VH-VL binders against q960a1r229to459. Designs and how they scored, part 8

Target 1, 231 residues: q960a1r229to459
Amino acid sequence: LKGDRIELLLPKNIDQFKKFKKDRTVISSGLITRFVSTRNPKEFSQKWISTKYVKEFNEITVNKDSVVVGAALNIQKMADTLTSSLSINIGKEIDSFIQKFSSPQIANFATWTGAIISGAKSSLSVSDLLILFNVLDAKLTLLNNSGELTQVAIEEFAEKKLFATHTIVNAIFSRSLTGFLFCLKLGETSEQDSTNFNFAALVGNQVSRIFVGLGGQPKRLTSLEVHIDAL
Key: E = the ipSAE of ESMFold2; O = the ipSAE of OpenDDE; V2 = 0.75 times the mean of E and O plus 0.25 times the DockQ between their complexes.

## First folded at step 1 (VH-VL)

Design R04 (framework fv_recibokibart; at its last look DockQ between E and O 0.01; V2 from the best seeds 0.00; counts 0 for: pae E 16.3 > 2, placed apart)
Fold by ESMFold2, look of step 2:
Structure R04 (fold): chain C 231 residues (1-231), chain A 122 residues (1-122), chain B 108 residues (1-108)
Amino acid sequence: as target 1 above (231 residues)
Amino acid sequence: QVQLVQSGAEVKKPGASVKVSCKASGYTFTDYYMHWAKQAPGQGLEWIGEINPNSGGTNYNQKFQGRVTMTRDTSISTAYMELSRLRSDDTAVYYCARGYDYVWGSYPFDYWGQGTLVTVSS
Amino acid sequence: QIVLTQSPGTLSLSPGERATLSCRASQSVSSSYLHWYQQKPGQAPRLWIYGASSRATGIPDRFSGSGSGTDFTLTISRLEPEDFATYYCQQYGSSPFTFGQGTKLEIK
């Protein structure tokens, strides 16, 4: 009987990653996963490449106006970074919201990129990280197969299906955000249940941002934002 | 709402081929793997293979390798499974099912088609 | 390939009783890749439990899943008439992705 065969590369920096990424499925944790869209049916192995040990994907950069979180960081490290780097009113709510990540869904997503890609790919799931990224107006730095870097808004990443052709390098958050962040999850009866509905609002910023999660990409409530901003 | 609608029952002779269709609606067709499974009368479920509708890439159960071909038409959100050189033990209900990527790479089958009965008889 | 062996093959119980269904893998399977399905005669299977322990949307809380490594369990704390069906475990850890042979839960 033939079983699956796995070849896993563990590059140490972005130059090695670029060199060996070609024709390999990118993974972001120590668990073996696969995305084999170009797999040859006669192939006896699956070829994977990990982001886990790439220096640039594990870096955090806090500058005057932004904080940059590398793609290989786990969800808790990202949350801690945002909590300490953003205003107190926003950071407290991020910390509170992330504490609910003890569900089985969250326990199996060690990195924030895994959760974001899963949320962006699915029309069924209500993703807590995806709505958080939307309400915070997150930007992603992406790497294509030719080694070129681009930056896109989180909504464009899902809309244009860029997860299929690009690798996430980092996320960028503005440190100029102001106001109060409010996050709500519905449908939890225990930490083991999936989120059925979520909601996130940043109010008191220059332009309020309000999103609802009903499955798939969060929906922005622009009419409500206009009414709230008029108060 | 997610829906998978399969083509109707087929009656085939041994040695022929059958092509079963699975039309998806209520979600973005190219974002989820499509799987196919076999259930012979009174028997359990057997995984046949999967297709990535975005790329067209496939992964087949070795038991069916060489006799199965999975394709898709993204313009009509439809997946296909063709089984050739049919034998009497290919008589079964064939299901399509959507792979849900809840855990990166885990793919539980969260929505199933209604099934297509393929009967192989002389 | 990974063989999933379910036991018992048939489980005859009355409504109100507790049911315990076993799924044993021939090799270790990460719990993230172990799923359970319910199937009633003439119907397609339905996702019931995913990732060994998480209930699918709309599944009653009397159903619970547990286990790791090679041993996985589906438990129904108090059987209702609608729970009598065949249950399959499935692994997605190694190709070919296999199902157990099923446990038929039938009314005594």
Scores: ipSAE 0.000, ipTM 0.416, lowest interface PAE 16.3, mean pLDDT 79
Fold by OpenDDE, look of step 2:
Structure R04 (fold): chain C 231 residues (1-231), chain A 122 residues (1-122), chain B 108 residues (1-108)
Amino acid sequence: as target 1 above (231 residues)
Amino acid sequence: QVQLVQSGAEVKKPGASVKVSCKASGYTFTDYYMHWAKQAPGQGLEWIGEINPNSGGTNYNQKFQGRVTMTRDTSISTAYMELSRLRSDDTAVYYCARGYDYVWGSYPFDYWGQGTLVTVSS
Amino acid sequence: QIVLTQSPGTLSLSPGERATLSCRASQSVSSSYLHWYQQKPGQAPRLWIYGASSRATGIPDRFSGSGSGTDFTLTISRLEPEDFATYYCQQYGSSPFTFGQGTKLEIK
């Protein structure tokens, strides 16, 4: 698409995406999409590339040991996939948790990637998806500027601020997690982005995972994990 | 004593639908995925799909996508597979099988139903 | 999808002989996800070997599984009359889960 203010390319696969990305800014369909315009279209045009139609970003793959969710999928589709594919007790809790995450409109239109990035950037807000990804020990497949793919833990992604240099291609969740997932969300309202406290605990797994979010990035409660695992 | 008991043989015409049931006993129905497989006469096994009995979530082989629907009734520990728009090459024995999915590489299809013959003929 | 190719299609042997069945994958499969089933005419398949090398409950020790990557083998050290059946390999690692076309072990 070419216009007076923007020039947008719509690659259909990862190879095209890599090629087009070289001289273009990736626009993510996050929770909040900002449109960049120019006041002087004769002198400047913003060159963008979208992930919206890239097959690999929209793909869901279910393996025996893992489920892979493309970065361009909305929050609801991601949640539905996890609910249907992960351990039964875990999946049920995910579904319940996401129902309280945001309005259906937001869940159906905003990408989970946007939510993850927003959460990772924030020092004040608590991200429901970020804590969920942490407790599930999710991995992200990232595309760097050189065109290479790498996998990193969600904690590393946030800590190293890889959102500044990498493009999320997908998320990988283990289907081998056992036990029960417990999620708690507290805020001013259940349907708005007013979360001030999050708690997520996976217990009964080989190793318990427990995270808390209070006005910032999720924090792992290792001492509590050790205590729980000793019971 | 895990058991999977399937419904009886079916004879259908082309274009019709068939719904096969699989009643589970001897274990917690909602703790295991239920799989379905197809075996045409004199042929090998083909995976159709799986269902999470707790959530109702399903994953299908793309070959059957759009024609197969898997459901379950947890109150009676029964899984169902419905195949629509039947054609002659759908004639086969269909099996339900329990799959363990909690631990990586722990168990495959460790228990099978006795099979249900579905014959599609004009 | 991962294609599993078994060989030979038919294996004719006599009781007391050694049987070697092959299963080749189109791409690498974790040993933990490679399984074998036995099926006799008119019966449902039965889990025989799981995780490439582990015998299912009640399976005699004359059966053994081995292999890694793309090449897997089921071996019967000394055939018994009840061992003559069709054997299928399966990968349970990547959707769609797939079976080999089977090896029919028949009595010579």
Scores: ipSAE 0.006, ipTM 0.499, lowest interface PAE 12.1, mean pLDDT 87
Fold by ESMFold2-Fast, scan of step 1:
Structure R04 (fold): chain C 231 residues (1-231), chain A 122 residues (1-122), chain B 108 residues (1-108)
Amino acid sequence: as target 1 above (231 residues)
Amino acid sequence: QVQLVQSGAEVKKPGASVKVSCKASGYTFTDYYMHWAKQAPGQGLEWIGEINPNSGGTNYNQKFQGRVTMTRDTSISTAYMELSRLRSDDTAVYYCARGYDYVWGSYPFDYWGQGTLVTVSS
Amino acid sequence: QIVLTQSPGTLSLSPGERATLSCRASQSVSSSYLHWYQQKPGQAPRLWIYGASSRATGIPDRFSGSGSGTDFTLTISRLEPEDFATYYCQQYGSSPFTFGQGTKLEIK
């Protein structure tokens, strides 16, 4: 008994989304074409719920100690927010790094959430955005199928494959991060093979975060030694 | 450890119906779509349809529309596929497989059941 | 529906040789939704490559996937006896989700 009816709910905040999601198909801006083309309304639940107007997926909040970036925002908007909210040295390197792995067209279209999940599930491709989130000690706010919100470190999100059981609501970055950020990308990303390399390090006075990607998940290192060849 | 265990082989007469089960374990049953695929003897794979175990919503390949029904029982983490008005060309191995759709994408069929042979003969 | 055509249908090679398997789509498929499965006689298919180029857990380095748009390739750099099987490509981007007809790798 499907009839010719589609019910689309447009929740305006996360509480409404949680309340009404239970028996509905989630439609998001990044997946509208896939959901429409891969789901036959006559044969599937015709109760849909949109992420488009949920404020928490679309907002940016800059607090004294943290920056919160909603899951539906594109890569460029996320980068602009971090560049303006974190220390000058860290912000400049983020902007430079993003310009090297995404064109303006891609960065203004693709969500940071899509890029992070794609990277987290990859066993061969190097994820530039995932390693950036690792070095910045990003936290993700996740919504489970029971309607509960939890916060996890990006390393835990990738390791436990939480993309399979949770919806990302936002990313949280500490404004207390200090030091110098260094990012490097080598290799041909378009071939998506294991010879690609990326590297990110945040070097501070007390604590350093160092990650390397050689295909698959980024590996955390305990030390970094750099040699400068002949002048 | 993730496992999908299907019901045993069945022999049916033309015009009858068959209901194949797929019992999931090792993960949260309601977090993944359950897909069904057909493989006729010596042939390739053909997608039949999918069910969202959380909502019970289904999406079927038009080729099987009107003859296939997918259901689930969340209390025992089991998905079912019923195919009615059986014909000789329905003779095949039927597989269940899990897939995942998340807000920003989808994950492939990473675990499959062992398959259920359905033979339709007069 | 998107039709996936695999070539060759059968590839007869010896261990140690390089194998190249092609999958061509009737219309453009995002690489994120193109996957490869290996199937041996009497067994269920097993996920081998996902998202056109990512090896599934436990799959040896000799396997690589590539391609975009309508043309995708699975390459085995040096065949081992255990690699002789049927390989299927799949698109999981547009309903109905479809598989190629398969390429059977057989020993001489």
Scores: ipSAE 0.006, ipTM 0.477, lowest interface PAE 9.9, mean pLDDT 79
ESMFold2 (binder alone), look of step 2: mean pLDDT 93; pTM 0.948

Design R05 (framework fv_recibokibart)
Fold by ESMFold2-Fast, scan of step 1:
Structure R05 (fold): chain C 231 residues (1-231), chain A 121 residues (1-121), chain B 108 residues (1-108)
Amino acid sequence: as target 1 above (231 residues)
Amino acid sequence: QVQLVQSGAEVKKPGASVKVSCKASGYTFTSYWMHWAKQAPGQGLEWIGEINPNSGGTNYNQKFQGRVTMTRDTSISTAYMELSRLRSDDTAVYYCAREAFYDSSGYFDYWGQGTLVTVSS
Amino acid sequence: QIVLTQSPGTLSLSPGERATLSCRASQSVSSSYLHWYQQKPGQAPRLWIYGASSRATGIPDRFSGSGSGTDFTLTISRLEPEDFATYYCQQYGDSPWTFGQGTKLEIK
C-alpha cells in the first residue's frame, strides 16, 4: 500500500519555516482550511509546508516611511492596509481597481503572494496585481533556500523568475508616494486575437511612473518614468 | 473511499425544469468545492458552475447564468443542480465533480457517474 | 474565455506505438492550472494528469505531460490496449473553466 496521510507542516514562525522547508512544496493559498480538514487524503501523499500560520508572514507594520504587508495575507486585507496607510488619492484608486479585477471570492481567500507568483509565471497573461505593485514601486522581502533574506524590486522578482528559488516573506510600500494613481484594464476575446491590456500610472508633481501590459503574445511589462515638467 | 452518486435519468419537455442530485461519501463534504459539467451527445465537456458546500456560495458560467441554480444540503452530503427553461440543446449527460487543490488551482479528482437529461417534445 | 484547441481530433494508432496529444490555449495558462482527463465511452471522465506534468494516483509511468504558456502535450510512450480513449485538457487559470474538445485515440 502507498500513502497514509498527507504530510502538511504548519510552522508558527519564520525559524520553524526555515527548519522545515527543505524539499517541501510551499502552499500559500487561502484554500488551506479545506486542505487540513480533509479525511482520507491519500491522493495527496506528498510533503507540503504552509505559510498560512507563520507569525511573520501575517504581520502588518505601518512605519513612519513605509508599510509592510505579510505574505500570507489575502488580497482584500492587503488592499485595505494600503488604502488606510497611503495617501487618500492613491488609496481610493487601489480600492476601485481591486473591485474591478477580483471577484469577492478571490479577494477574500486568495493570498496576494499567490496572485503575484501566478502573474509572474505567465509571460502572455496580463497581471493586474503585478502592475499595481510595479506602479507603487513595491519591494519584496525574499527568503532563499540557505535561509538568507534579501530585498528586491517587484520588476526584478518577475524578470529573474525568483519565485522558483525564493519564498516571499512580505511586501514593502513607501508612504512617501505622492500624486494620483490611475489604473485601467481592457480585455478583448476572439479566436485569432485574444488580447488583454492593462495600464497603471502614478502621476506626481515632478515624476510620474507609467506601466503597461499587453497579452495574447510574448511580452514583458513596460515601465517608464516621466517628469511632468521639464523645468 | 470517495464516491459521488448522482440521481437517475430524466426526460423533460421544453420549458420544464430539472433538478439533478449528487450524493457525496467517503470525505468531509464541506471541505471541497463541487462542480457541475455538461456533455451533449458526441460532444466534449462544458463547465456549468461551482458551489462551496460550506458557505453555499456559487459561481456560474455566464452561458447558464439566469437558468441554473446550485444548492446543497449538508445534513445528507448532497449537492443539487437545477436547470430551468429547458431547450432541446440542453439534452446531455450532466456530471458532478469534486475539486482537489494544487497551487491555488482546481482539478477534478472524483466524478459522479453522470445523469442523462433528455429534452424532447 | 480561454479556448483550448486539441489536435489531432482523432489519432489512429496500434498498440506499442508512441502517442503525442496537443492542447493549445488561446492565451497563456500557468502550467499549475492545466490538467488532463481520460474518458471511455459510457463512463465519467477520470483525472489523469494535473498541473501539466503530475500523474494522478494509479496512472502508469508511460504517461507524461509537459508544456507551458500556450502549448501543452500529453505523451504515451508505448500504447497499451487500455489506453484507447478520449483525452481532454482543462484550464483553471481564468473563469469560466474550460475544456478542450478532446482527442479520440482509436485503434487502427
Scores: ipSAE 0.005, ipTM 0.434, lowest interface PAE 11.9, mean pLDDT 79

Design R06 (framework fv_recibokibart; at its last look DockQ between E and O 0.08; V2 from the best seeds 0.00; counts 0 for: pae E 14.3 > 2, placed apart)
Fold by OpenDDE, look of step 2:
Structure R06 (fold): chain C 231 residues (1-231), chain A 123 residues (1-123), chain B 108 residues (1-108)
Amino acid sequence: as target 1 above (231 residues)
Amino acid sequence: QVQLVQSGAEVKKPGASVKVSCKASGYTFTGYYMHWAKQAPGQGLEWIGEINPNSGGTNYNQKFQGRVTMTRDTSISTAYMELSRLRSDDTAVYYCARLPTYYEDSLWYFDLWGQGTLVTVSS
Amino acid sequence: QIVLTQSPGTLSLSPGERATLSCRASQSVSSSYLHWYQQKPGQAPRLWIYGASSRATGIPDRFSGSGSGTDFTLTISRLEPEDFATYYCQQYGSSPRTFGQGTKLEIK
């Protein structure tokens, strides 16, 4: 898309993306939707790059031991993938959690990446997806400004504020997780106030994972994990 | 044309209720939260609350809690703010303003405003 | 709640002069969540500066925003006649969302 208001490039692969990213701001499908609907009544000049059509950002790969979800996928698609690819006792809870998380409209347009980044940036609200990723011990594949790809834990991503310098390419989830997932969410308004409290617990796995979010980043409850694992 | 058009001026008696409408056009209504602000004559702006146009969820300023009700009709892209038990100090211009619902940008500002609705409360 | 205090309440200047408007927060606010609006009599507010330092669409480059933490500033390098209005700062860092009381920029 070219015009007086916006200029949007649509790379088809990661190499093109790397090239185009040099002088453009990365946007998601949700943001594209906003602009298509004439978000701003006044003309402005911004250069953007979308991940919507980048193969690596859109691919879903189900391996024997892992599930990979591209960063350009909407929340619902990501959730559906995890629901179908992980154990039933985990997948069902993910499905239920996402249904409570957001309306179909938001889930179908907003990327999970956007939710993760928003959550990671916030010191007041807790991202539903951020806590979900933490409890599932998800890994992120990141692209830095030099064009290098690295994998990091979701906790590290948030702690080191890697959203400022890196682009999320995909998320990797283990298919080897066992046990039961329990999630709880409170809040349903704006991103800043939508979630004041989150809780997620994976129990019955090799090691239990329990996270709580209250007015900030998810915090792992290791003492509780130890207690649960001792039962 | 992207715009928010509010309902006309209202004159109410103390103790009455007023319901102001805000109709969105030119953009996807569900793509933005709708916020409301109050501006008393010659005074500054005061945030009243917000509504999620998708879920209908609301968050109100505690100052108005119990007297304000925000709703929406997605079929006509219209948001409503109702203020009950009106008193003289409720006399003000009320504005609706949109705020993005998407996660990708951290730009939490009001980029579009209605023209305002004057509500006068007098005996 | 976060209280935003703007100063001065009224600023009287002439066209061509430099204007400096202050917004002080009662507690730290992320620069991403601090915004400025312009309002003229009989009109709705209009987004002017977002994220403390970014000009909204169509805003002349004579306007600039700066600051972090608790201290934010809107500067107009050379005032034009159309710049005389009331300016409000606003924070979205915590609920409730709050505005400053405004600075009225008037012609001297």
Scores: ipSAE 0.023, ipTM 0.537, lowest interface PAE 6.4, mean pLDDT 86
Fold by ESMFold2-Fast, scan of step 1:
Structure R06 (fold): chain C 231 residues (1-231), chain A 123 residues (1-123), chain B 108 residues (1-108)
Amino acid sequence: as target 1 above (231 residues)
Amino acid sequence: QVQLVQSGAEVKKPGASVKVSCKASGYTFTGYYMHWAKQAPGQGLEWIGEINPNSGGTNYNQKFQGRVTMTRDTSISTAYMELSRLRSDDTAVYYCARLPTYYEDSLWYFDLWGQGTLVTVSS
Amino acid sequence: QIVLTQSPGTLSLSPGERATLSCRASQSVSSSYLHWYQQKPGQAPRLWIYGASSRATGIPDRFSGSGSGTDFTLTISRLEPEDFATYYCQQYGSSPRTFGQGTKLEIK
């Protein structure tokens, strides 16, 4: 096939990733097998870079005040980490909610990063993982093409479409989250079905966080938060 | 605000060349590919090619290969398309459009377009 | 190259009616790489539906996209006056990137 070019780089640490990222498209999931199975290799020079083997993207760090989950880890590993590191009530609800939108097979293969990016891009799909990250006040550590690291709230990441210009390194969750977490999913899972709905609320001792999703980025219910916090 | 602003209309004679600019603002210029498309009067869109503003690498539609050159200047966030040896059938509105390519998602689309530049090639 | 054929070329309807616009590919195109753009006279195209079925930001829910393989459809459930425009399908699955010829929605 004359002129077919597929290049996949597998850096092993963040310095190698910074050096080799350049104009390469970031693979956020375990899609290596799909590259081998691609039916359209003549497309153009496809230049890819994986996060799968980058040490810093696979680390889990449990600090006194925060939990850091690397971007290359799967949904189940993220859920297990949060369940063991956050309060028992919050962890139990996270586990329950994830089981409702993802089978064990999918959760053990798909990365949380892939799910977050898909949710941030879609205007139609109800993103269960995105609403979960919103209610948990997740922050993302991002790397730009200039090699600079920054931290942003999940809402800012989605609103500013930073998936188009930054690589997610990890997600940071506060271990100071307390209170009651409640998550709800209604309707059939279908990207063409506008009747899908999700809801997440964290009712804490000092503050409450409440989000509703009708497709696309979840909306924060700030007026309801103020009312509940006043009680 | 996020926008692409193109240079003004041009009138050229057959055999001349034209260079159209597309100035990006409100976003990281090097984070998006820039594409160019042609729309002849009363007709549909035709893809001309693409440039990676980070590397300067280009890929052209074979129909325009040899007559088109795409460049960029990262210091002023501007992309250029030069079309040489102009013919009467090059009369068209030329558009620039950006494409997010940073993450693999199997979804590559033109999310932002310039206002277009009319190039008229006559007599 | 992949040729995209849109039908009808012109569709004359009244506000309140349902519109169905077709896009047929000369060979199979992954739905992930099939997109629709709206264009009004004197204006640049605007992203309308991406990945065959996802509405772009700000696009009303009366618009829906569907299809797979070689047959794709854009449906407008109840036409509003501002919906009368030309709609183009486009594929990014292979090089060269190609657009359909367009379907012009005009007031009857």
Scores: ipSAE 0.145, ipTM 0.598, lowest interface PAE 3.8, mean pLDDT 82
Fold by ESMFold2, look of step 2:
Structure R06 (fold): chain C 231 residues (1-231), chain A 123 residues (1-123), chain B 108 residues (1-108)
Amino acid sequence: as target 1 above (231 residues)
Amino acid sequence: QVQLVQSGAEVKKPGASVKVSCKASGYTFTGYYMHWAKQAPGQGLEWIGEINPNSGGTNYNQKFQGRVTMTRDTSISTAYMELSRLRSDDTAVYYCARLPTYYEDSLWYFDLWGQGTLVTVSS
Amino acid sequence: QIVLTQSPGTLSLSPGERATLSCRASQSVSSSYLHWYQQKPGQAPRLWIYGASSRATGIPDRFSGSGSGTDFTLTISRLEPEDFATYYCQQYGSSPRTFGQGTKLEIK
């Protein structure tokens, strides 16, 4: 009668996910972190829905002009996909940068969406994955509560706090990116420590993209981009 | 099942080196950081360092820098810790331990431990 | 480096009593990075409490964790015979990763 039972749904495809998503908390690696960061039991939902087994959230699609990475994939699989699908100079730097994350990399539990949501929510932390998505001009496909799909730039996702009202379906990267990617990460005393500062630049593309992370969302350095593009 | 199994006890003389192994089973070895800790007899735990089994990248406690080397063999899902120039105060149980998640805000607890390897350094 | 100081060093109590174990950090530690382990003689440590307050799988609800900043507490509301062991707090947020020196909970 007054029993509080946790109900977890495990949809197999996006159509099932759309039907049963309403009024349920979406479980990803980011949700586990959220429960650890809160001490108020009233904020915990009792009805959950998982992305883990949704077919469309586990797909990788390599098209002529784009590569699409499903939301339920782990960080390593995403990195491997980008490394093999983008230009060699960009791919090599992505691989090197991902290996230097301050947090441990867990193939079965750490999704790229959990890391992106955690970074987008924080006003203080410096997110390595979020700056990487910004420098690569990533787009996200989002599912709203009405079951409608929209596409937004990574900057808009964080700026408008769309993680609160939308579910990430996939990320989209242009295969037309050119030039050289440079990424820098600084921690407290070692490469595996939490990041205090990061920096990412894509130079030699049609329009350079340069970002710095000192806490909160990465900041784009548009004045520097214009100067570099003029050389 | 999911487990970490370490090599057997060793007796060494001062000045020698020791290499302890930690074999993982029941999970994807390269998806989890491996850590090593020391526990001297009757004392608490001391962190030695960590290795990323995928890249081979390491980070050592400064107390052990220059004497410790961590390696792995991904083909047999095994991590290694080698400690050189052994002294009597290196007598301890050495543990390997695994981390479960990789997120900036995620939990970084050791959810799986090896059974420990006693290393005795005696003159 | 962050030093974790546990108190008391030894706590002698009887089954049925309430136990309170303290862990103080030399610098602020995010609750997400503060964990507790139980260790019995001749055994490896076991994860007990993670993220300052969450029980690991299979840990009885008589165990609770709390705290933030520099002060963290592990409480056992009613001691059972199997609860007598050494408990360590641990932080991961900074290198080197550090453990407290332990609190030995022993039967009186």
Scores: ipSAE 0.000, ipTM 0.444, lowest interface PAE 14.3, mean pLDDT 79
ESMFold2 (binder alone), look of step 2: mean pLDDT 91; pTM 0.926

